# VH-VL binders against Small ribosomal subunit protein uS3 (rps3), part 8

Target 1, 230 residues: Small ribosomal subunit protein uS3 (rps3), of Nanoarchaeum equitans (q74mz4)
Amino acid sequence: MASKVIRKFIQNAKLTVFSQEFIRLYLRGANVSKVIIRQTPIVNRVIIYSARPKMISEERKAHLAKLLELKFGLEKPVIEVLPIENPNLDAHVIAERLAMGIERNIRAYRRLAQRYLETIMNAGAIGAEIVIAGRLSGQRGKTWRFKAGNLRKTGTIGQFELDRAFNIAYLKPGVAGIHVTILKPDAEIPDIIEFKSPEEISIEEIEKIDKEIAEKMKKYLETYLLAKQM

## First folded at step 16 (VH-VL; from y1 with heavy chain K65E, light chain A95Y)

Design a4
Fold by ESMFold2, look of step 17:
Structure a4 (fold): chain C 230 residues (1-230), chain A 122 residues (1-122), chain B 108 residues (1-108)
Amino acid sequence: as target 1 above (230 residues)
Amino acid sequence: QMQLVESGGGVVQPGRSLRLSCAASGFTFSKYGMHWVRQAPGKGLEWVAVIWYDGEEKYYADSVEGRFTITRDNSKNTLNLQMNSLRAEDTAVYYCARGPLYDVNHGYFDIWGQGTMVTVSS
Amino acid sequence: SYVLTQPPSVSVAPGQTARITCGGNNIGDEDVHWYQQKPGQAPVLVVYDDYDRPSWIPERFSGSNSGNTATLTISRGEAGDEADYYCQVWDSSSYHYVFGGGTKLTVL
């Protein structure tokens, strides 16, 4: 019984994800970010966040609603489109813009990736990565990686928001996949203290500031020293 | 205006060590991967090593792996190459070179220093 | 590792077009970069990503890359173009950067 409930939950989650990706594909060019589907037995609300909401006309909403009902069994969908706050910090928006930019000019892929990384970092990101993988001109698939800032996981990285997106540039001779990862500062960040090395850290100096922080640093130092012996 | 200036070259005996430095100016050093490329007298160019913009990843040519260490100090805009267990075949002009902005795996070298000569002979 | 083959020398008459080749197995699938090195000087990037130029490099320099051959083309050759020219790729399998052996261009 419990197993059946778990399988039903997973199946519903997969249908929601497929619906979200279908919506992004259908509305390509409108810079869709988040898609929230609130399902009830009576009314199903589909909330679409876009950097270009005017590109999602009433006719397109109506057609999309019909497709969601027919292909995904989403009864009586009501589609609502809202703007987003910062498109330059949104991984979905950047991935789509880059994909469409490469489709217009394959030779610009490096310049576009570099420009979008500057845009992301200037918008306040802590770090970002753009990966382009596929066939741009030759027969062999290649991978291009562009990185800026600090994208490393730490013991406190759970206080930051990671925004990830994937998009496809449709090219001749084939396709190129685009992955965008943005580490945003909108989560509350714990104290950031610059240290020279763990052995130079004075727990007593930290206790003068805050005893809770000192205890956390004490545990960190113990873990570091134990790991150093390995 | 944008410049890379190598230093630390000289004449050393086989088996000894030498440390090269490269000072960068006129651009934001921490946005670029950095490389060492060498050229033996009368010979062609040979790539030696790369270090990522943040210093977290390093890669070396097979001929120097285990003997050379590339490092950087982004606060001082410097690139370094520690060369241990030097051999006669390491004799070359050593250039520091800048990779493309943000690019960590498609290194062309758009800015080069004038090089520093390393001679390894008994 | 990946090997790039260049002719040791190429000659061109002043005002004529020089072509310098860089051979490699399936090099048309690689991003090929070209450098000019004059005597006693450091190399200078002249073409990258097969056919793009830095903004300071004249349009006389162009590149192409197909099949097993990449080519650097220098139109209207001048005495100032006399130099050694190197091709270069990045080998993703080894994470190595590979240069060709170099080509000496002479303008007669």
Scores: ipSAE 0.687, ipTM 0.871, lowest interface PAE 1.0, mean pLDDT 83
Fold by OpenDDE, look of step 17:
Order: structure tokens, then sequence, then C-alpha cells
Structure a4 (fold): chain C 230 residues (1-230), chain A 122 residues (1-122), chain B 108 residues (1-108)
């Protein structure tokens, strides 16, 4: 019985994920941020958050509802489209925009990535990363990484809520994957401590504060430099 | 308006140390990877080191690995190169150069300083 | 280590097209950048990402990259174009930035 329940749970989870991805693909260009599917005995609701809600017409909603019923068994779903507050801080929106931008001009991948990172950072992000993987230049698939601000990806820090999104640019020579990661300004992060290397330490500045400490630091630096020469 | 200005070059004996500095102005320094590139007299360009925008990653040419240290101070818009255990073959004009905006992999150098001459001789 | 090979020198008459090549194993799979260096001056980026050009660089400068050869093309060569030219790539295998040996362009 436990196995059946687990299977059903897994199936439902898969269906949810697939349906969400389907919705994103179907509504490509509408800058879909988030899709929530709520199934109740009374009504199935699909809530779509979009940066361009006006692009999702009533006709498109109706058609989408039918497709969801047909493909995923979602009975008579009610489609609701809601706006998002900060599209420039939304990884899904940025990923889609970037993907579509590259589709329009494959040669502009660098400039577009740079521009969108600027957009994200100007919107108040603590940090952001854009990774483009694909055949954009040359014959071999390559990966381009762009980073801005302070992005801590260290996996286990449950405390950092990173906004992550993936999108695909469909290109003549193939496809390119677009990964966008955004650390939003409301994220609770510990104080960033910048550690300076010994070479970055200004003894003059320390001398202004404490001469004894400055002397100790000088000795330390000398030792450090000697050790590096060995 | 965008400018890089190197300083700290000079004549030193083999085995000695020298610290180069590069002052950046006219752009947001903290958004760019920064590089050192050197050119021996009458020779070609040789990449020396890179430090990414946040100072978290550094890479060096094999010829200088373990001897040179690249650092940056984003609050002061400065790039530094600590050169230890200098050798005659390190004699060159040293340029600081700016990498592409936010780039942390591939890259070119779009802004160069005027260079500072380092001579290592006995 | 990845190696870029350039001819030591190229000569062209004024008004003619100069082509400077940069050879490398499967260089067509890499982003190639080009620099101009005049005597006593710092290098100047003239072409990046194989074909792109800074806005302050004349349209006479163009780049291409395919197979094992990247090419910098300078159309309508002028005396002012006389300089050393370097190609450059980023080697992902070694995390090194690699320059070619440089080509001296003479406009006669």
Amino acid sequence: as target 1 above (230 residues)
Amino acid sequence: QMQLVESGGGVVQPGRSLRLSCAASGFTFSKYGMHWVRQAPGKGLEWVAVIWYDGEEKYYADSVEGRFTITRDNSKNTLNLQMNSLRAEDTAVYYCARGPLYDVNHGYFDIWGQGTMVTVSS
Amino acid sequence: SYVLTQPPSVSVAPGQTARITCGGNNIGDEDVHWYQQKPGQAPVLVVYDDYDRPSWIPERFSGSNSGNTATLTISRGEAGDEADYYCQVWDSSSYHYVFGGGTKLTVL
C-alpha cells in the first residue's frame, strides 16, 4: 500500500512538473515566471505568473485548458494569469528574454548576457550568474559564464534562496541552454567578509591606527614573502 | 575617459621582489576581470595573470605560477601584481588590461594601460 | 599548451587588402580576438569574438574564423595601419590566455 501511494505521489509530482514545463513552452514569449497548479475536488486551478500577462489572451487560455486536459488529465482547468512585481529580478523571465534575444541574433549572446546582468543588478540583486552552453560560435559547443555581484552557491546553505531558471534558445546550428541564477535583495545572507591577501594590506593605513600592529604586520609580511620565495 | 595607469616598475636584481600597481578610472572597476600582460623587449605579448571581478578566482601563466600574486582592491579601483623571485626572463613591459564585462571564462582585453617597465638584471 | 601561429610579417600596398592569419588546432572552435600594437604604444583591441568590432575601430577591420585558421582582414590599407598584430584565445583546457607570436604589417 505504501508503494502504491508513493508511486501515485511520484506520478503526480511528475505530471505537475511536466505540465508546468508544457505551460512555459506553450506560452513562450509571455515571460512566464511561475506556474501553480492546484487540484481540488471542486476545481482545478492553474495560476500563471507572467511579466506580459496581456500576451495571454482568453483564447490562448481556453486552448491551454483544453490541452492540459487532453495531455495531462487536468479536468476543466481554470486558467488565471497574474502579473509579477519585479520581472528584472525573475530568473525565468530573464532566461526567456535572453534565449529569445539570442534566437534573434546569435552573435549578440555576449552583449545580451552582459546587458541582462546589468538589468538584474540594477534591479537590486545581490548577485547573479548567467551561463550559456551551446554552439554559438565555432563548431564546438562551448560554455560561457557571466557573473555579477556576490553570488554564493555553496549548496547546503538552505538559508540562501536562489532564484534559478533554465531556458533553451533554438538556433539554426542547434540549441543553447541558458541558465540564470539570481540572488534577490531580500535574501538573508550573512555579512560578507572580504579577506585581503597579505599583498593587499596597506601598512601605511595600519600605522595610522596602531603602530604596534603595523610592526607586527610588517614582520608577518616579510615572513610571508620569504615563504613564497621558497 | 576610461583609463588604466600602471606604476611600480623599475630595475631589480634576480631573486628580488617587486610590486606593480594599476589604477583604474572611468568605469566601474568591480564589474570586470582584470589582467596583467607583459611584453619582453622586441618580443610578443604574454598573458601573466587574471583576477575575476570579486577577487574570488585567480589564474596564472605557468611561467609565473607560484612566484606572482595578483590582487585587487575594488574600493580603491586598484589592481596589483606582487612579483617574487624575479628572473631575467621576467624583464618586460607590464600592462594591466581589462577583461569583458562580467565575463569569467572566455575573454579579450579591451582597455590597456600604458605599461610599466620591469628590468631584472644582475 | 595551446599554440597560435602567425606569419612574422605581411606586406601590402596602400589601398590594398591585408590578411593576417592565425593558425591553431581547431581554432575555429575558439573565440579569437585581435590586437593592433604600434611602436611604443600599448595594444589596441581591433576585433573580438572572431568578427565583432569595437565601435571606435574602422569598418575596414574585420575578422573570420574557421577550421584551423582565423584571419584578420584590413581593407583599403593605410600607412597608419602599419603595426604589429596579435591574435589571442582563451584555452579552456589550461585556463590560459594565449597570444600568437604577432605579425608585422608593412604598408609600402
Scores: ipSAE 0.782, ipTM 0.895, lowest interface PAE 0.6, mean pLDDT 90

## First folded at step 17 (VH-VL; from b2 with heavy chain K58T, light chain D50N)

Design b3
Fold by ESMFold2, look of step 17:
Structure b3 (fold): chain C 230 residues (1-230), chain A 122 residues (1-122), chain B 108 residues (1-108)
Amino acid sequence: as target 1 above (230 residues)
Amino acid sequence: QMQLVESGGGVVQPGRSLRLSCAASGFTFSKYGMHWVRQAPGKGLEWVAVIWYDGEETYYADSVKDRFTITRDNSKNTLNLQMNSLRAEDTAVYYCARGPLYDVLHGYFDIWGQGTMVTVSS
Amino acid sequence: SYVLTQPPSVSVAPGQTARITCGGNNIGDEDVHWYQQKPGQAPVLVVYDNYDRPSWIPERFSGSNSGNTATLTISRGEAGDEADYYCQVWDSSSYHYVFGGGTKLTVL
């Protein structure tokens, strides 16, 4: 009984993280933060928090809902898009902005990481970390780690909120993985623990719907596996 | 006006110890990793040690490992180098140098002190 | 034990372009930084991350890095550019910061 419950919890958490990452990739550019999937007696609610909610049109919501129902098995999804309060304290927003900034100018990776860390700290974070891993130049993968403030207080989570995100910069020579960690003052209730397992993605099925998304999902999977190996 | 000022250099005999200090001003000291870099008379630059912005990690060149200890006090904006078991080959000008903002792995040194001379002779 | 090799000296005529090389195995994969040191003075950073300059360094200083060679280029050389120049990288395998042996630039 206990084994069954633990196994089902792990499997459900894995699928939730997978669905959340697909939604973030599908809506890339809209600065999607949290994606909350809640079941009610009537409907499955998909609540999408975005720093740019106007970029998520009704047409895009309808198409995404169809994808979630038909390809991911989410029964009768209703997509709600809400604004976020402080995008400068949101790990997912920062990770996407940094990734897209590096895509526009690969040489700016250090300056952008430093600038975003300063932005995070000025917005009131207790501490933050940005890790960039991959090939930005040359043929050898490297890791860059930028830290500000104090992340050591994560052991006292009853007073602080920890926000973590991963994103990918899609570059001509390859990809770079970006991890952002932000420690916030309001840690009475920690963020949900996200399990990211893209290995179950059917790239072939996604290609039948949107080839650009399928290509990006394939690159995401390859980068995720490389980062996990490192 | 950003400034690093080293002190504590002098002449000592082999096997003795010295403590170097570096006072920082004009920037937020606690945002930067800090380094010691030395230069023997007539020779090139040699990196000695680094300490992370928060003091949590330190790394040393093999030539000084287990003899030198780098520390910092962010409340006083100071960097220190405790040098034990000094050898003749430790004779050099010792520079305090600032690493890049927030970066804890890669480094360049954008602000340097004027250096303090350490002479180890018998 | 990553090794950076620089020529001991380079000479240029005033107004001409100086190029100082820094050799290393696959150095094009590294972020290379360059320092200028005048006699009796502390080093100053002139180029970092292969290509970038601190805001106080004139545009005459530029960098490139490809293959096994990184190069510091000083356009329109002046007497004030006479100094020793060092290249530097961070070696992730040892967590060491490595300098080249230095190049003395003379402007005749």
Scores: ipSAE 0.689, ipTM 0.866, lowest interface PAE 1.0, mean pLDDT 85
Fold by OpenDDE, look of step 17:
Structure b3 (fold): chain C 230 residues (1-230), chain A 122 residues (1-122), chain B 108 residues (1-108)
Amino acid sequence: as target 1 above (230 residues)
Amino acid sequence: QMQLVESGGGVVQPGRSLRLSCAASGFTFSKYGMHWVRQAPGKGLEWVAVIWYDGEETYYADSVKDRFTITRDNSKNTLNLQMNSLRAEDTAVYYCARGPLYDVLHGYFDIWGQGTMVTVSS
Amino acid sequence: SYVLTQPPSVSVAPGQTARITCGGNNIGDEDVHWYQQKPGQAPVLVVYDNYDRPSWIPERFSGSNSGNTATLTISRGEAGDEADYYCQVWDSSSYHYVFGGGTKLTVL
């Protein structure tokens, strides 16, 4: 019985993910950020966050609802479209814009990546990364990586709320995958403890903060220096 | 008015060390990978080293690997090249150059300094 | 090591088109960049990413890349174009930036 419940849970989870991806594909160009599907015994709700909500007309909503019912068994879903506050800090929005930009001009993929990184950073991101993989130049598929700011993937990645998105540019020679990662300004980054060498530690600065710690550090430095001379 | 200005060149004996510096101005230094490229007298261009915008990664030409160290100080807009165990074949004009914006690998050099001459001779 | 091959010299009459080639195995799959260097001066980027040019570089300068050969084309050659020209790529296999041997362009 536990196995059946787990299977059903997995199936439902998969269904949710597939339906979300379907919605993003169907509404390509509308800069969909997030899709939330809430199923209740009373009503199925699909909440779509978009940077261009006006592009999602009532007709498109109605049609999408029908498709979701037919393809995913979501009965009479109510579709709600909401705006997003900071599109320039949204990985999904940026990924889609970049993909579409590359589709319009395949040769501009580097310039576009640079421009969007500037956009992300100007919006206040701590760091960002764009990875483009595909056949954009030459006959061979390649990967290009662009980085800005501070994306220190310290082992505690799990604690950092990275915004990640993937999108595909459909090109004449093939397809290109686009990965966007954004570290938002509100991300609780643990204090990057810059380990200063004992030699770089200004005791004067520490004395201003805590005299007890300064004394301990002085003793430590003395011991350290003695050990270095041995 | 983007500019790179190299300094620190001179005449040194083989086996000695020399430190080159490059001062950047007119652009946001911390956004760009930076390079050293050298040119021996009457010869072509040879790439020496690259450092990422945040200093997290460095790569070197095989000819200078383990002898040269590239570093940067983004707060001072400076690029440095520590050259140890210098050899006669290291004699060259050394240029600092800017890589493309946010490109961590690959790329071109769009801004060059005037170069500083390093001569290694006994 | 990845090797880029350039002719040692190219000559062109004023007003004519100069073509400088850069050969490399499957170079057409790489992004090729070109630099101009005049005597006693630092190199100047003239073409990047195979085809693009900096805004301060004249339209007379253009690049192409296909197969095993990249080409820098200088239309309507002028005396001021006399310089050494270098092609450059990134070699992902060795993690090296590689320059060609350079080509001396003479405008006679």
Scores: ipSAE 0.777, ipTM 0.889, lowest interface PAE 0.7, mean pLDDT 90

## First folded at step 18 (VH-VL)

Design c4 (from b3 with heavy chain T58K L105N, light chain S94E)
Fold by ESMFold2, look of step 19:
Structure c4 (fold): chain C 230 residues (1-230), chain A 122 residues (1-122), chain B 108 residues (1-108)
Amino acid sequence: as target 1 above (230 residues)
Amino acid sequence: QMQLVESGGGVVQPGRSLRLSCAASGFTFSKYGMHWVRQAPGKGLEWVAVIWYDGEEKYYADSVKDRFTITRDNSKNTLNLQMNSLRAEDTAVYYCARGPLYDVNHGYFDIWGQGTMVTVSS
Amino acid sequence: SYVLTQPPSVSVAPGQTARITCGGNNIGDEDVHWYQQKPGQAPVLVVYDNYDRPSWIPERFSGSNSGNTATLTISRGEAGDEADYYCQVWDSSEYHYVFGGGTKLTVL
């Protein structure tokens, strides 16, 4: 009995993470931070925090709500988009900005990583790390690592908040994975447990919904697995 | 305005020790990895050691490993090199050099001191 | 350990373009940096990350890197460019920084 209950919760957790990552990919460019799915007796609330909320039009919210209900089984979704308080201290926002910046100018990767680390530290982070991994210019995969402050102070979540994000720069010679880690002094516990294991995502299931998104998720998983081995 | 100044060089006999210091000014020292690079008379440049911006990791050339110790004091903006068991082959001008902002693996040296001469002879 | 090979000397006529090579196995996959050292002086960074210049280095200095050869190019060579030039990479397998042997540029 306990095994069946545990398997049900694991399946639900995978679908929640899958839905959250799908939303971030669908809304790429709008600097989506956290996505919270909150159950109420009336409706399922999907709260999307963005640094660029105006880029998420009512039409896009309606289409996304339809996709979440029909393809992900989220009954009666109501999508709410809120601004974020500290875009410069948000790992997801920084990772997306860096990835898109490198796509516009691959030779700027060092300058951009340094600028974003400075921005993060000026926003009050205790420590931060940016890792760029992939084949930016040649045949050999390489890792560029930039660090500031002290990430080794990680303790219990109740005293320090560790914010981690991954994004992909889509480049002609291939892709580059962007990992951003920010250690904050804040003590904020999410209402919904966040599942962070992308290798469990099924591309075949996404393809049934949207082939363009499925291809981007495939590259996401491929780059994640490569970075994990580096 | 940005400046690195080495000191502590001199003439010592083989097997003795010497401590080099490098004073930094004009930039935020604690944001940068720091290096020692040496140049024997009439020879090329040879990298000696690096210390991360926070002092947590240190790496050495094989020729000096286990004899030299790189340290830093971010409160004093000072980089140090403790050189033990000195050999004639260690005779060189020693430069301190600044790595790139925040970079902990790939790197170049954008600011150099004027160097301090270490001579190891009997 | 990774080995960088430079010619010991290069000569160029005044006003002409000097090219200084740095050879290494698959160096086109590396980030190559270049330094100028005049007699009695500390080295000065002139090119980093294969192609980039510090903001105070004139556009006459440029870099390229492909295959087994990285090249420092100095357009409109001047007597003031006479110096030793070193290439440098980071060897990730040993976490070492490696310099080439240096190239003496003479402007005749």
Scores: ipSAE 0.714, ipTM 0.884, lowest interface PAE 1.0, mean pLDDT 85
Fold by OpenDDE, look of step 19:
Structure c4 (fold): chain C 230 residues (1-230), chain A 122 residues (1-122), chain B 108 residues (1-108)
Amino acid sequence: as target 1 above (230 residues)
Amino acid sequence: QMQLVESGGGVVQPGRSLRLSCAASGFTFSKYGMHWVRQAPGKGLEWVAVIWYDGEEKYYADSVKDRFTITRDNSKNTLNLQMNSLRAEDTAVYYCARGPLYDVNHGYFDIWGQGTMVTVSS
Amino acid sequence: SYVLTQPPSVSVAPGQTARITCGGNNIGDEDVHWYQQKPGQAPVLVVYDNYDRPSWIPERFSGSNSGNTATLTISRGEAGDEADYYCQVWDSSEYHYVFGGGTKLTVL
């Protein structure tokens, strides 16, 4: 019984991971955000969230259904396409758009990354990161990293709070991997205490503090600076 | 109009400290990495330090490492350079420069201040 | 440390094309940026990411990069183009920004 359950679990996991990626690849250009596969004894449902649902025609759905049956053993799947509310806060959508944009103009990778970060931030994200890794120029693969806002990858912000997506740009000189990470505005972020180095403290800031504390801070800063000179 | 204005330059003796400041205006300061670049009289450009948009990462040229500290105050649109243990070879015009939007590597400098002169002499 | 090598000077006649080179080990794999600096002035970005140009920079300025040499090309050279030109890259191994030694362009 345990073996059967494990097998079913593995199969489901496999279906979830590989079928989702397959669907995204097959429906490339339709800005697929999320794919949910629900298997019931009565019907297999594939729910596809897309920023461009109109790009997924009935013909494409039918063909996709056949492919899913053939490749993943999903019997007679019913494909449902739903819109997404905030495409600009969706890492998968952004990653795909960016990838396709770079494919159209490889030289525009920086501008596109910047633009999409602006888009993400304007949509209310707390932070975002775009990483492009590949052969955009030259013979050697490079990694470009763009970051906006407050993005904490480690610590109390659980991995689950970050929206992450990966996409590939197919380019003439090779391929480029695109990683998009978005910290959405509804993410629960714990209070973060930031420590400033003495050098980061301005006199003006000190003066705004209680006089006693300010005096102590000034003395500390002076001592610290003197010590650094030694 | 996008502008960077350096201040704090002057003449100091070796071993002394000096603090440079750069005031940014005309753009969203907190979105950009900021740099110090210096140029000795009659010499070429030398990158000094960078601080990323949120201040989390800082990098320094080997020539100034452990002596200089780059900081920023995004609320005041200000970039600073604390220079300690100054040497004669630190004599230069110090430029404040803006990196690319959101870029944290492979960057260029698209906006420059007019620079402030630092002279270290006995 | 990564080193960028530029010729100390380049001369061109008015209306002719100036080419300023920047040499570096496998520089063709890097993003090269170029700056113009006139006497007494701050540097100005003229070419970035090997080929791109700020909108306020004339189309006469172009960049190329391959192999071990990046090149700034200034077509239809004008007296106003006389300046020092610097190439620059990001050194990811050392986390440094590196400038070339600069090239003085004379238009005679």
Scores: ipSAE 0.842, ipTM 0.927, lowest interface PAE 0.5, mean pLDDT 90

